# VH-VL binders against Myotubularin-related protein 5 (SBF1): the designs that were tried, part 14

Target 1, 134 residues: Myotubularin-related protein 5 (SBF1), of Homo sapiens (Human) (o95248r204to337)
Amino acid sequence: SLPVSRCSVALLFRQLGITNVLSLFCAALTEHKVLFLSRSYQRLADACRGLLALLFPLRYSFTYVPILPAQLLEVLSTPTPFIIGVNAAFQAETQELLDVIVADLDGGTVTIPECVHIPPLPEPLQSQTHSVLS

## First folded at step 8 (VH-VL; framework fv_pimurutamab)

Design e31
Fold by ESMFold2-Fast, scan of step 8:
Structure e31 (fold): chain C 134 residues (1-134), chain A 123 residues (1-123), chain B 107 residues (1-107)
Amino acid sequence: as target 1 above (134 residues)
Amino acid sequence: EVQLVESGGGLVQPGGSLRLSCAASGFTFSNYYVHWVRQAPGKGLEWLGVIYSGGNTDYGNEFTSRFTISRDNAKNSLYLQMNSLRAEDTAVYYCAREVYYGWGSYDYYMDVWGQGTMVTVSS
Amino acid sequence: EIVLTQSPATLSLSPGERATLSCRASQSIGSSIHWYQQKPGQAPRLLIKYASQSFSGIPARFSGSGSGTDFTLTISSLEPEDFAVYYCHQSYSLPYTFGGGTKVEIK
């Protein structure tokens, strides 16, 4: 059986694929805003936990809210980095966010805004990761 | 024209398995989220589950262990694998799509439905 | 899960009369209610989305209202083709659910 943290990491790779997970990892390391969207609260919690597990042993020092209540959607407009999950029922509210990386866990896509630049993992690490996990 | 057509229904013995298909035409199937909804004879509509464009799924609570939704975007097809069937699974099974407007723009209502395919679980 | 309760179960009316159909949610769902019409032997057809927005091609006699927990579908003057079963559906939270339906039948 797998420990909880390994299960969360495995689910994240299964939902988004290797390339997208690496992009989110780099985004979190470079203090960008990461928003997870899903209709499943369990999938939101698992994805947020999985991303934190990938950052270990680094302590994430910014806003971390795996399930953001609908009443607090204005938090998404804060100028500081975050890892936040929002139910996809509120996805329309997120369309106006210009600097937020949106990971759609249901569709399996990551959308990086034009104004956001995520550095790629240095070679050979990116190629090695793809060859090991794919 | 935009169309969804179910097939694969029929008579199955209790404990048996059956796979339903739903063929999509007239739209870019790969962009759309699609649902299975069932209706027992003389009863109301019951949401079974959804498959998203990337292949991830969500199910109604009673369906998670016996039913699996999958899709083949190259074949414009949606599938429902049904295992360990019971008399209570006797129903018309509909496929239906959600609205898609383009990049990240979905609405959560179902605008196009298939005609349904009848599954009868009986000895 | 969110339970939707439709009332009445059956509504017996004559052509030309106004029909008022109720759908109540077990918790607040904003405006995430959609209404479908189903005739015998046919698939459901979308009428109203997000409580009050008419879907394209739907006759003006159909209208929806409500928010939170209480929602209403109104048919201002029944035509012969409107005698059918009507279902409400919530898209607020998984699992998605339907109401039990209201059958509008000829008196």
Scores: ipSAE 0.293, ipTM 0.760, lowest interface PAE 3.4, mean pLDDT 87

Design e33 (from e00 with heavy chain F29V N31S Y32N)
Fold by ESMFold2-Fast, scan of step 8:
Structure e33 (fold): chain C 134 residues (1-134), chain A 122 residues (1-122), chain B 107 residues (1-107)
Amino acid sequence: as target 1 above (134 residues)
Amino acid sequence: EVQLVESGGGLVQPGGSLRLSCAASGFTVSSNYVHWVRQAPGKGLEWLGVIYSGGNTDYGNEFTSRFTISRDNAKNSLYLQMNSLRAEDTAVYYCAREGYYGWGRLDWFDPWGQGTMVTVSS
Amino acid sequence: EIVLTQSPATLSLSPGERATLSCRASQSIGSSIHWYQQKPGQAPRLLIKYASQSFSGIPARFSGSGSGTDFTLTISSLEPEDFAVYYCHQSYSLPYTFGGGTKVEIK
């Protein structure tokens, strides 16, 4: 529902801040790999749902796995775009990823690899996204 | 030079409340994770909970309903609010740092404070 | 929650002897185990992180090994200052948990 989607978006902005969230939104639009980290499965689910809600009405057509099992961490090395959540217990196992944007929901940070360039978000879309949460 | 110092412990009656403080120096609490761990006399270590650099919290067992962790960034300090205390809550309470949480997460505990003793007794 | 079982509860040895301390997890935790030493009246001190990595300044006689569910802390030759209680701690999943401790005491 709409109220649930709005809540998930608000939580994502609270956890990462406006600049980081807009960077993730733009990364998803430009077919980059987005990895969410948290020790809380609820925070992982909420963040992934929030990012998908920001993309509405655009349909995300790539890999979407809000909670990735530890046995499937090799999926993170796939060349295709994704939105994936992983429990922060496996953060050390993900440190060799070279082209993945990592959003640490517990720490409130987004790490963009040097080889990844996220274009600036077009102004009308940025203003519209910002004003919905204001 | 990184240090944690706990304070606020003392004698409290069953059913009472107490707030402990943990003051950090040599590092910024909002850039690290800080945990609360307790130890009953003659017993082992028990994890209570954590406050993350982003401000979210997580707790062990049933502690969530009686215990609340908070932070004051301006004072570089965290707090443990304890409510509805029982004799079983008698323990030394430690705060401990978990290091940098970015790409090189450091989820061991260092440093630890020296602890503050809470005694719940009539 | 993940339960950590330390054995033996008490280990009675003489200086110069090898101490081998066990920590067993109720489920696989990879290498997400850390070891601490605690002396009476003191806060715990980190010795080994991620099962086998020595923390800065820790004497070479301390070593850790294991993965999955079975972990070991070894003190190759006990010094007088090593008689203390040792705890394992898992950071694999919440809630974080500690073992019950192994007390290394003088025989």
Scores: ipSAE 0.037, ipTM 0.666, lowest interface PAE 6.6, mean pLDDT 85

Design e36 (from e00 with heavy chain Y33W)
Fold by ESMFold2-Fast, scan of step 8:
Structure e36 (fold): chain C 134 residues (1-134), chain A 122 residues (1-122), chain B 107 residues (1-107)
Amino acid sequence: as target 1 above (134 residues)
Amino acid sequence: EVQLVESGGGLVQPGGSLRLSCAASGFTFSNYWVHWVRQAPGKGLEWLGVIYSGGNTDYGNEFTSRFTISRDNAKNSLYLQMNSLRAEDTAVYYCAREGYYGWGRLDWFDPWGQGTMVTVSS
Amino acid sequence: EIVLTQSPATLSLSPGERATLSCRASQSIGSSIHWYQQKPGQAPRLLIKYASQSFSGIPARFSGSGSGTDFTLTISSLEPEDFAVYYCHQSYSLPYTFGGGTKVEIK
């Protein structure tokens, strides 16, 4: 009965957990590259919609492709921010990416490369956000 | 018609400052990334930097200390603030569009402005 | 920074001849190469995007090919209006870089 966007947000939290979702939120706000991996196209679409919904009312102004065709995998190597979903069948090809935050929806993990620096939310807001979500 | 028009170029003394403007029309300026590219007389194209739709910037390493890119989305305008100008900064300065296109990004530059000439000389 | 090397620096040909222009990247960049034409006193004009995709309105005689490190722009039969400088541009990694240009001039 919940709107689709609210449902997608709930699914994102269920798949990754509060801490990982907050990391992805901060990464998107600070114009980093976010890559979702899943064997399920539905999970990819839901996760991308969920992250976009969390950014509301901000409009995402960079590359947004919830399901990237195999023919366009080279887009992952562009220097510019994105939110992209890729089927986990191509996970081996993503291991060469050095500056991409990888959210594995099937494994429930988020991997932040050493070269990527995501600032934390200001302490009062970060603590309040975490307590509301928990 | 989608168009970019540069202005603000001219003759400036070494050590001086100059601000270039680029006026956008025919598209939703706030959705796009915009770049500055320069070309010294008789030389090739040199990328200066980009300002993203959200206002963050990236520069070529040679420009980070002296040049600042900014935008005013309400005025559909892009700016390049140039400080401590040197003779080697003499060039035509172009603005060019790259940016959000529905589900994807453009990556290529289109359109380009016609350029504005900056001459740094005594 | 990725260095793009264009060769030759100057290509002297007659109208009707085929022009083949090279752009070599210092590291693999997939297909993230774009080609521009510049005529004297004018801004650059996009011809080919992502190595091989023709931009809208560009004559069919222009084509691009290559991937990885080696890229080629081909003009199948030169028209008088094609005598210009051509630049390659990579969008793979910041900072964005351009090649040094190839001047196609009349013989």
Scores: ipSAE 0.006, ipTM 0.526, lowest interface PAE 14.5, mean pLDDT 84

Design e46 (from e00 with heavy chain H35D)
Fold by ESMFold2-Fast, scan of step 8:
Structure e46 (fold): chain C 134 residues (1-134), chain A 122 residues (1-122), chain B 107 residues (1-107)
Amino acid sequence: as target 1 above (134 residues)
Amino acid sequence: EVQLVESGGGLVQPGGSLRLSCAASGFTFSNYYVDWVRQAPGKGLEWLGVIYSGGNTDYGNEFTSRFTISRDNAKNSLYLQMNSLRAEDTAVYYCAREGYYGWGRLDWFDPWGQGTMVTVSS
Amino acid sequence: EIVLTQSPATLSLSPGERATLSCRASQSIGSSIHWYQQKPGQAPRLLIKYASQSFSGIPARFSGSGSGTDFTLTISSLEPEDFAVYYCHQSYSLPYTFGGGTKVEIK
């Protein structure tokens, strides 16, 4: 059986695809706000763990909350970088977030606000990673 | 005309397998989450599961091991693979569409298909 | 899972009367409740979404209210075509669940 971290990485690639995962990796490295949305608490936990695993051995120094309690949704308005997961039941409360990268694990999409620029990985690293995982 | 049309229902023996199809028309199928809901004769509605636009799935607690939902966006089709069928799986099976606006979700069901009857009996 | 309890199981009323249908959730679900009408041999039809928002084309006599755990569907004056089974549905958390239904019947 695969280690939990490796399994979480594989699940993240399956849920979002290689290009989106690499965008989230670069976003985390460049101190952006990353919000994961899913109806499944398990998918939220797996995705957050997977993103942290991709950063290894780099430590993530900012707010990390894989499942944010409903009573703490105001944390999403903080100006500091984060990796946070929120159950999609509370999605309406997140509509006004203008500087947050939203990774929808259920739909398989990543929405990057117009005011946010995420540097891509230089070619050929991104293409080589894609071809290995394809 | 936005439509969902189920097919594939019929009589099946206990322990057997059956695959249901749901054909979508009149909308961009690939943008929508779609669900399966069943109803035993004379009983209420029971949610089976959902397949999201990206292909991920969630199921009701009793269905994860025996039922699999899949989709083919190129064919505008939704499927339900049913294995190890039991008499209590006898029901009308409906497919239904949920809404989607960007990263916003609309969790109500509209439209519904007409339903397809599955009878599990010896 | 969230359990939805609909009451009463059966409402026996005459045309022109007011019908009040209850749906109670086992835990707070905000406004994530939707109401459906089902007539014999037909698929369910969406009436009300998110507790109180009327779906397109639904007659004004149908209205919904409530939040948290207690929800109500009201039919202000029953028409002959309104005699049907009504289901509530929560989309607050997985797995999605339906209430057991309330049958609105003549007499």
Scores: ipSAE 0.314, ipTM 0.770, lowest interface PAE 3.2, mean pLDDT 87

Design e48 (from e00 with heavy chain V50E)
Fold by ESMFold2-Fast, scan of step 8:
Structure e48 (fold): chain C 134 residues (1-134), chain A 122 residues (1-122), chain B 107 residues (1-107)
Amino acid sequence: as target 1 above (134 residues)
Amino acid sequence: EVQLVESGGGLVQPGGSLRLSCAASGFTFSNYYVHWVRQAPGKGLEWLGEIYSGGNTDYGNEFTSRFTISRDNAKNSLYLQMNSLRAEDTAVYYCAREGYYGWGRLDWFDPWGQGTMVTVSS
Amino acid sequence: EIVLTQSPATLSLSPGERATLSCRASQSIGSSIHWYQQKPGQAPRLLIKYASQSFSGIPARFSGSGSGTDFTLTISSLEPEDFAVYYCHQSYSLPYTFGGGTKVEIK
């Protein structure tokens, strides 16, 4: 029922907060694996669209699946970057993933594995972010 | 300077209607989400609702049927239409701007207007 | 809706003392908490955004911490102008809600 992509961006900030959204944005820009978890299919769809909208006008060239079917959970083990949403009912299956950034939309948390390094925002975004935060 | 100024408050009889205005200056009003927050005398802050830069609205659960938020970007103005007013609606009504950056909304409130007092009594 | 519980309701202190104010959420809200100061007859003023980020122009004595359900606003050394009511506000989900406030008053 949200008519525009900006509404999806607003919802993403509401679910995770600014710091977590910026981490996910940087992760997507630096070709990391981003997994959204929620018991709500609508939240998954909105969050994935929101992150994609933040990347505009950049085209996301890797795997983008806002709602991953349970039959395709093996896709989470691929070596390539992705933005994927999975229903929280299958959260136990995600525990074995060692290089995936997990954004829990229902809990409002983002878990970054120890082996994953997300660099600072590229300029001018880094300077603009500091300006906004100051 | 960045400023919000509320007006339209006053004394209203129970069951009456009132329209509040909030005049924005010093910034590009059309880019921002803006909010109404009220505060009963001696009580805390209560979020009433918001209007998106694009015009969509969200309300607190108890306000949806009686209160309507609207905006006129050409006039840099925010409005709150209040109908079927009750004694418990007596409060100072504030408008507040939500944070903004070109690539996303930022959910804190700054600035706030000074508020306009609405008194509902017989 | 998410309920924010602020404690204590009233904190009686002297200038120069440290003030520690609590805000507890009824469910996890990440870092989506903001803190405001309100003086009698005035509009609220933003102090801290997203749990720990100081807003522009706010004195260094104000700091915020916490995540999930437990949040704290600290004033390291109270100045006379700091005696006011403080509110927390969550922006995690609609409807947005405020805590009941903590009044910091002079002893």
Scores: ipSAE 0.000, ipTM 0.527, lowest interface PAE 16.1, mean pLDDT 83

Design e53 (from e00 with light chain H89Q L94T)
Fold by ESMFold2-Fast, scan of step 8:
Structure e53 (fold): chain C 134 residues (1-134), chain A 122 residues (1-122), chain B 107 residues (1-107)
Amino acid sequence: as target 1 above (134 residues)
Amino acid sequence: EVQLVESGGGLVQPGGSLRLSCAASGFTFSNYYVHWVRQAPGKGLEWLGVIYSGGNTDYGNEFTSRFTISRDNAKNSLYLQMNSLRAEDTAVYYCAREGYYGWGRLDWFDPWGQGTMVTVSS
Amino acid sequence: EIVLTQSPATLSLSPGERATLSCRASQSIGSSIHWYQQKPGQAPRLLIKYASQSFSGIPARFSGSGSGTDFTLTISSLEPEDFAVYYCQQSYSTPYTFGGGTKVEIK
């Protein structure tokens, strides 16, 4: 629901900061693979929901799994775009992923692989967004 | 030597507030996740919460509204702000560091501080 | 939240005896269990991490085993300094939780 989505968006900005959230937004729009890591299942659910809320009214058409079971970690190696959350207990298993953007919600960092190119927001949207949010 | 030292404990009236400090030395404090754990007299250990290296936090469900964890990396210090204190908050409060080993699993607690006693009584 | 149940609450043994302490999780947590020893007036001390990995400097008589929901801490032959309270702790998901503790006391 709208109140829950608004709270999830606010939490995402608080956890990662504006620059990282905008990078994730652009990555989702340009069909990249986004992986959220956290020890908190609530944080994983909130972050995935927040990213989807930022894309509204666009419908995300690819794999969306806010909490991926440990038994299905092989899904992270598929060639298709996704928004997936994984318990940080399995962080070591994500080390070999070469084309996945990893957002560590606990640590507050986003790691973008060298082979991944995320375009900046087009002008004037980039300037307008920065002005509104700063 | 890697060390954590708590301070700020004492006697507080019910409904009062208190801020605990934990001073870190012997390691790069800003790189580590640090936790607060408490223990009521004669009782077991109870996890309060954690603050991650970037400043994000997680709390035990019963602590989210009354307790706030913060850190000051320039001062190598961890804090616990406790509000609306109750008699059942009487406990020894420990700070503890998560283990550190790059990309590997590091979520054990070592070292621990010596603890600081908080007594909530009229 | 994940509940950890330690049993027995109290274990009365003599020096030289084997101690077996149990910790059961309310759901599967893989190997994300750690064991701590606490003596009166002292902070807890880490003994075993990730169910079975000995922490540095810990005597070989301490060992851990188990996975999923059932975990065991074993002291192969009790020394006088081993009479203490032992806690298990999970780090699988937040909130992190501790077991209620097992007190190993002298007969």
Scores: ipSAE 0.337, ipTM 0.784, lowest interface PAE 3.3, mean pLDDT 87

Design e58 (from e00 with light chain Y96W)
Fold by ESMFold2-Fast, scan of step 8:
Structure e58 (fold): chain C 134 residues (1-134), chain A 122 residues (1-122), chain B 107 residues (1-107)
Amino acid sequence: as target 1 above (134 residues)
Amino acid sequence: EVQLVESGGGLVQPGGSLRLSCAASGFTFSNYYVHWVRQAPGKGLEWLGVIYSGGNTDYGNEFTSRFTISRDNAKNSLYLQMNSLRAEDTAVYYCAREGYYGWGRLDWFDPWGQGTMVTVSS
Amino acid sequence: EIVLTQSPATLSLSPGERATLSCRASQSIGSSIHWYQQKPGQAPRLLIKYASQSFSGIPARFSGSGSGTDFTLTISSLEPEDFAVYYCHQSYSLPWTFGGGTKVEIK
């Protein structure tokens, strides 16, 4: 629901900041692989929900798994776009993933691999998105 | 040298409040996750909570309502606000640095502070 | 919460003997276990990280092994300075937890 979605969006901005959130939004729109890391199940769920809420009214048609079980980490090697959350305990197993954008919710950082190119949103959309989300 | 130094411990009556400080030096404090760990006299270590570089916090379930962790990066300082203290909160309180967290997990504790003693008694 | 059970609670040995300390987790934690030494009146000191990796400056007589639920800290030949309490610590999931400790004391 709307109130819950707005809360999740607000938390995402608090955790990562506006520049990082815009990068993740653009990455999702351009069909990149987005991985959220956190020690907290609740933060992973909230961040994934927040990113989906930012994409509204677009429906995300690729792999969406807010909490990926340890037994299914092989899914991170899929060639298709995704929005996936993983407990930070498994971060070491993601080191070989060269094309995955990693958003660390606990540390407040987003790491974009050198081989990944995320184009900026066209103006005025970038400025309008920034203003709406701020 | 990389160092953590706790202060603010002492004797406090049950129901009282106390604020502990931990001063960091010799490293870029703002980049690190920092934790509070306590140890009751003659007992083992107990994890209290963490404050991340981004300012988010997590606590052990026993502590979430009475204890608050905060940091001041400009002062290279970590704090623990303790409210509604009970006799069972009597312990040495340590601050500890987690290894640098970025692309790899470095979730061991090094260094530790010397500890500061909190005694909750009438 | 993940419970760490250390055994034995007390290990009475003489200098030169081998010490084997156990830490068992209530669920699989991969290799997310770290070992610390604590002497009376002192803060804990990191010995082994991620089950088997020696921390810098730690004597070679200390080694760690294990994965999943069963972990071991070994001191190949006890020196007088090694008589202390040893704790295991898991960083796999919140809340983080420590074992109850193993006291290595002189026989």
Scores: ipSAE 0.353, ipTM 0.773, lowest interface PAE 2.6, mean pLDDT 88

Design e62 (from e00 with light chain I29V G30S S32Y Y50D Q53N S54R F55A S56T H89Q)
Fold by ESMFold2-Fast, scan of step 8:
Structure e62 (fold): chain C 134 residues (1-134), chain A 122 residues (1-122), chain B 107 residues (1-107)
Amino acid sequence: as target 1 above (134 residues)
Amino acid sequence: EVQLVESGGGLVQPGGSLRLSCAASGFTFSNYYVHWVRQAPGKGLEWLGVIYSGGNTDYGNEFTSRFTISRDNAKNSLYLQMNSLRAEDTAVYYCAREGYYGWGRLDWFDPWGQGTMVTVSS
Amino acid sequence: EIVLTQSPATLSLSPGERATLSCRASQSVSSYIHWYQQKPGQAPRLLIKDASNRATGIPARFSGSGSGTDFTLTISSLEPEDFAVYYCQQSYSLPYTFGGGTKVEIK
């Protein structure tokens, strides 16, 4: 099982901020496609691990590839949910993806495609989660 | 016209500190990743580090402990804080913009600033 | 880190001649090699991006080729203003690295 990692979680919050991390958490819970982009392989690994740690003890049962090889970029077009990291050298190949939530760890942004709807956490969970993280 | 202009260079003693600035004009600065590159007299180009649009940074291994890159998007400015300077840090320091926003690639340097000379000597 | 080796270190030619500059990477960088020209006292200038694409305003005599580990910058017919130092740079992996440069000088 995935051990809880305080360091990876803290780093993810520093990179993206509370609101963006909550969006990614909700996206993972609602079976969306989450793509992390960074020029740093270490940052990709840490972010993917951090998101899994936030989900613990819930098991993530879909595709999980923290560093996707360039030869396998076609996997990003799969119809099933995922948490995948890709080196930002291949960012151009990700721009045509229409249903993938892109978390740019270097830029500190999360881009949600217009065809993707991420429901907010139900109250009081959303308020409680934000209070704990802030 | 798209421009980057460095300033703040000068003569400093070993162990001293210096802050370099790079002023951007003619483009939406907040949309771009910007880099610092240095060049010792008569030597080649050496990548120092980058600051991304969101403020996160990456550095070359030699620079992690002594150098800090920051930006102020409201002032269209990039900074390099240099601490514990050594004779080996004597170089022209360039800022450079990465690529073209919206074209899907941001990984080449255009434009470059004119450079600012830092001399570390007693 | 990825090491870029440029050869030759110095290339001595006459105006009108063809210049061929090599850049070799210690591991594959796909096509993520960019070429810059630098004249004494000036900032570097982007010439070629992504191995083979000329930057805006760069004359047609400049061309780039290669992929993987072997890259070439070609100047089909040297003009007086082309005598300068040329650097290759990789953006495939952090840290970004530059080659040591090739100086193109008058014979």
Scores: ipSAE 0.079, ipTM 0.703, lowest interface PAE 5.4, mean pLDDT 86

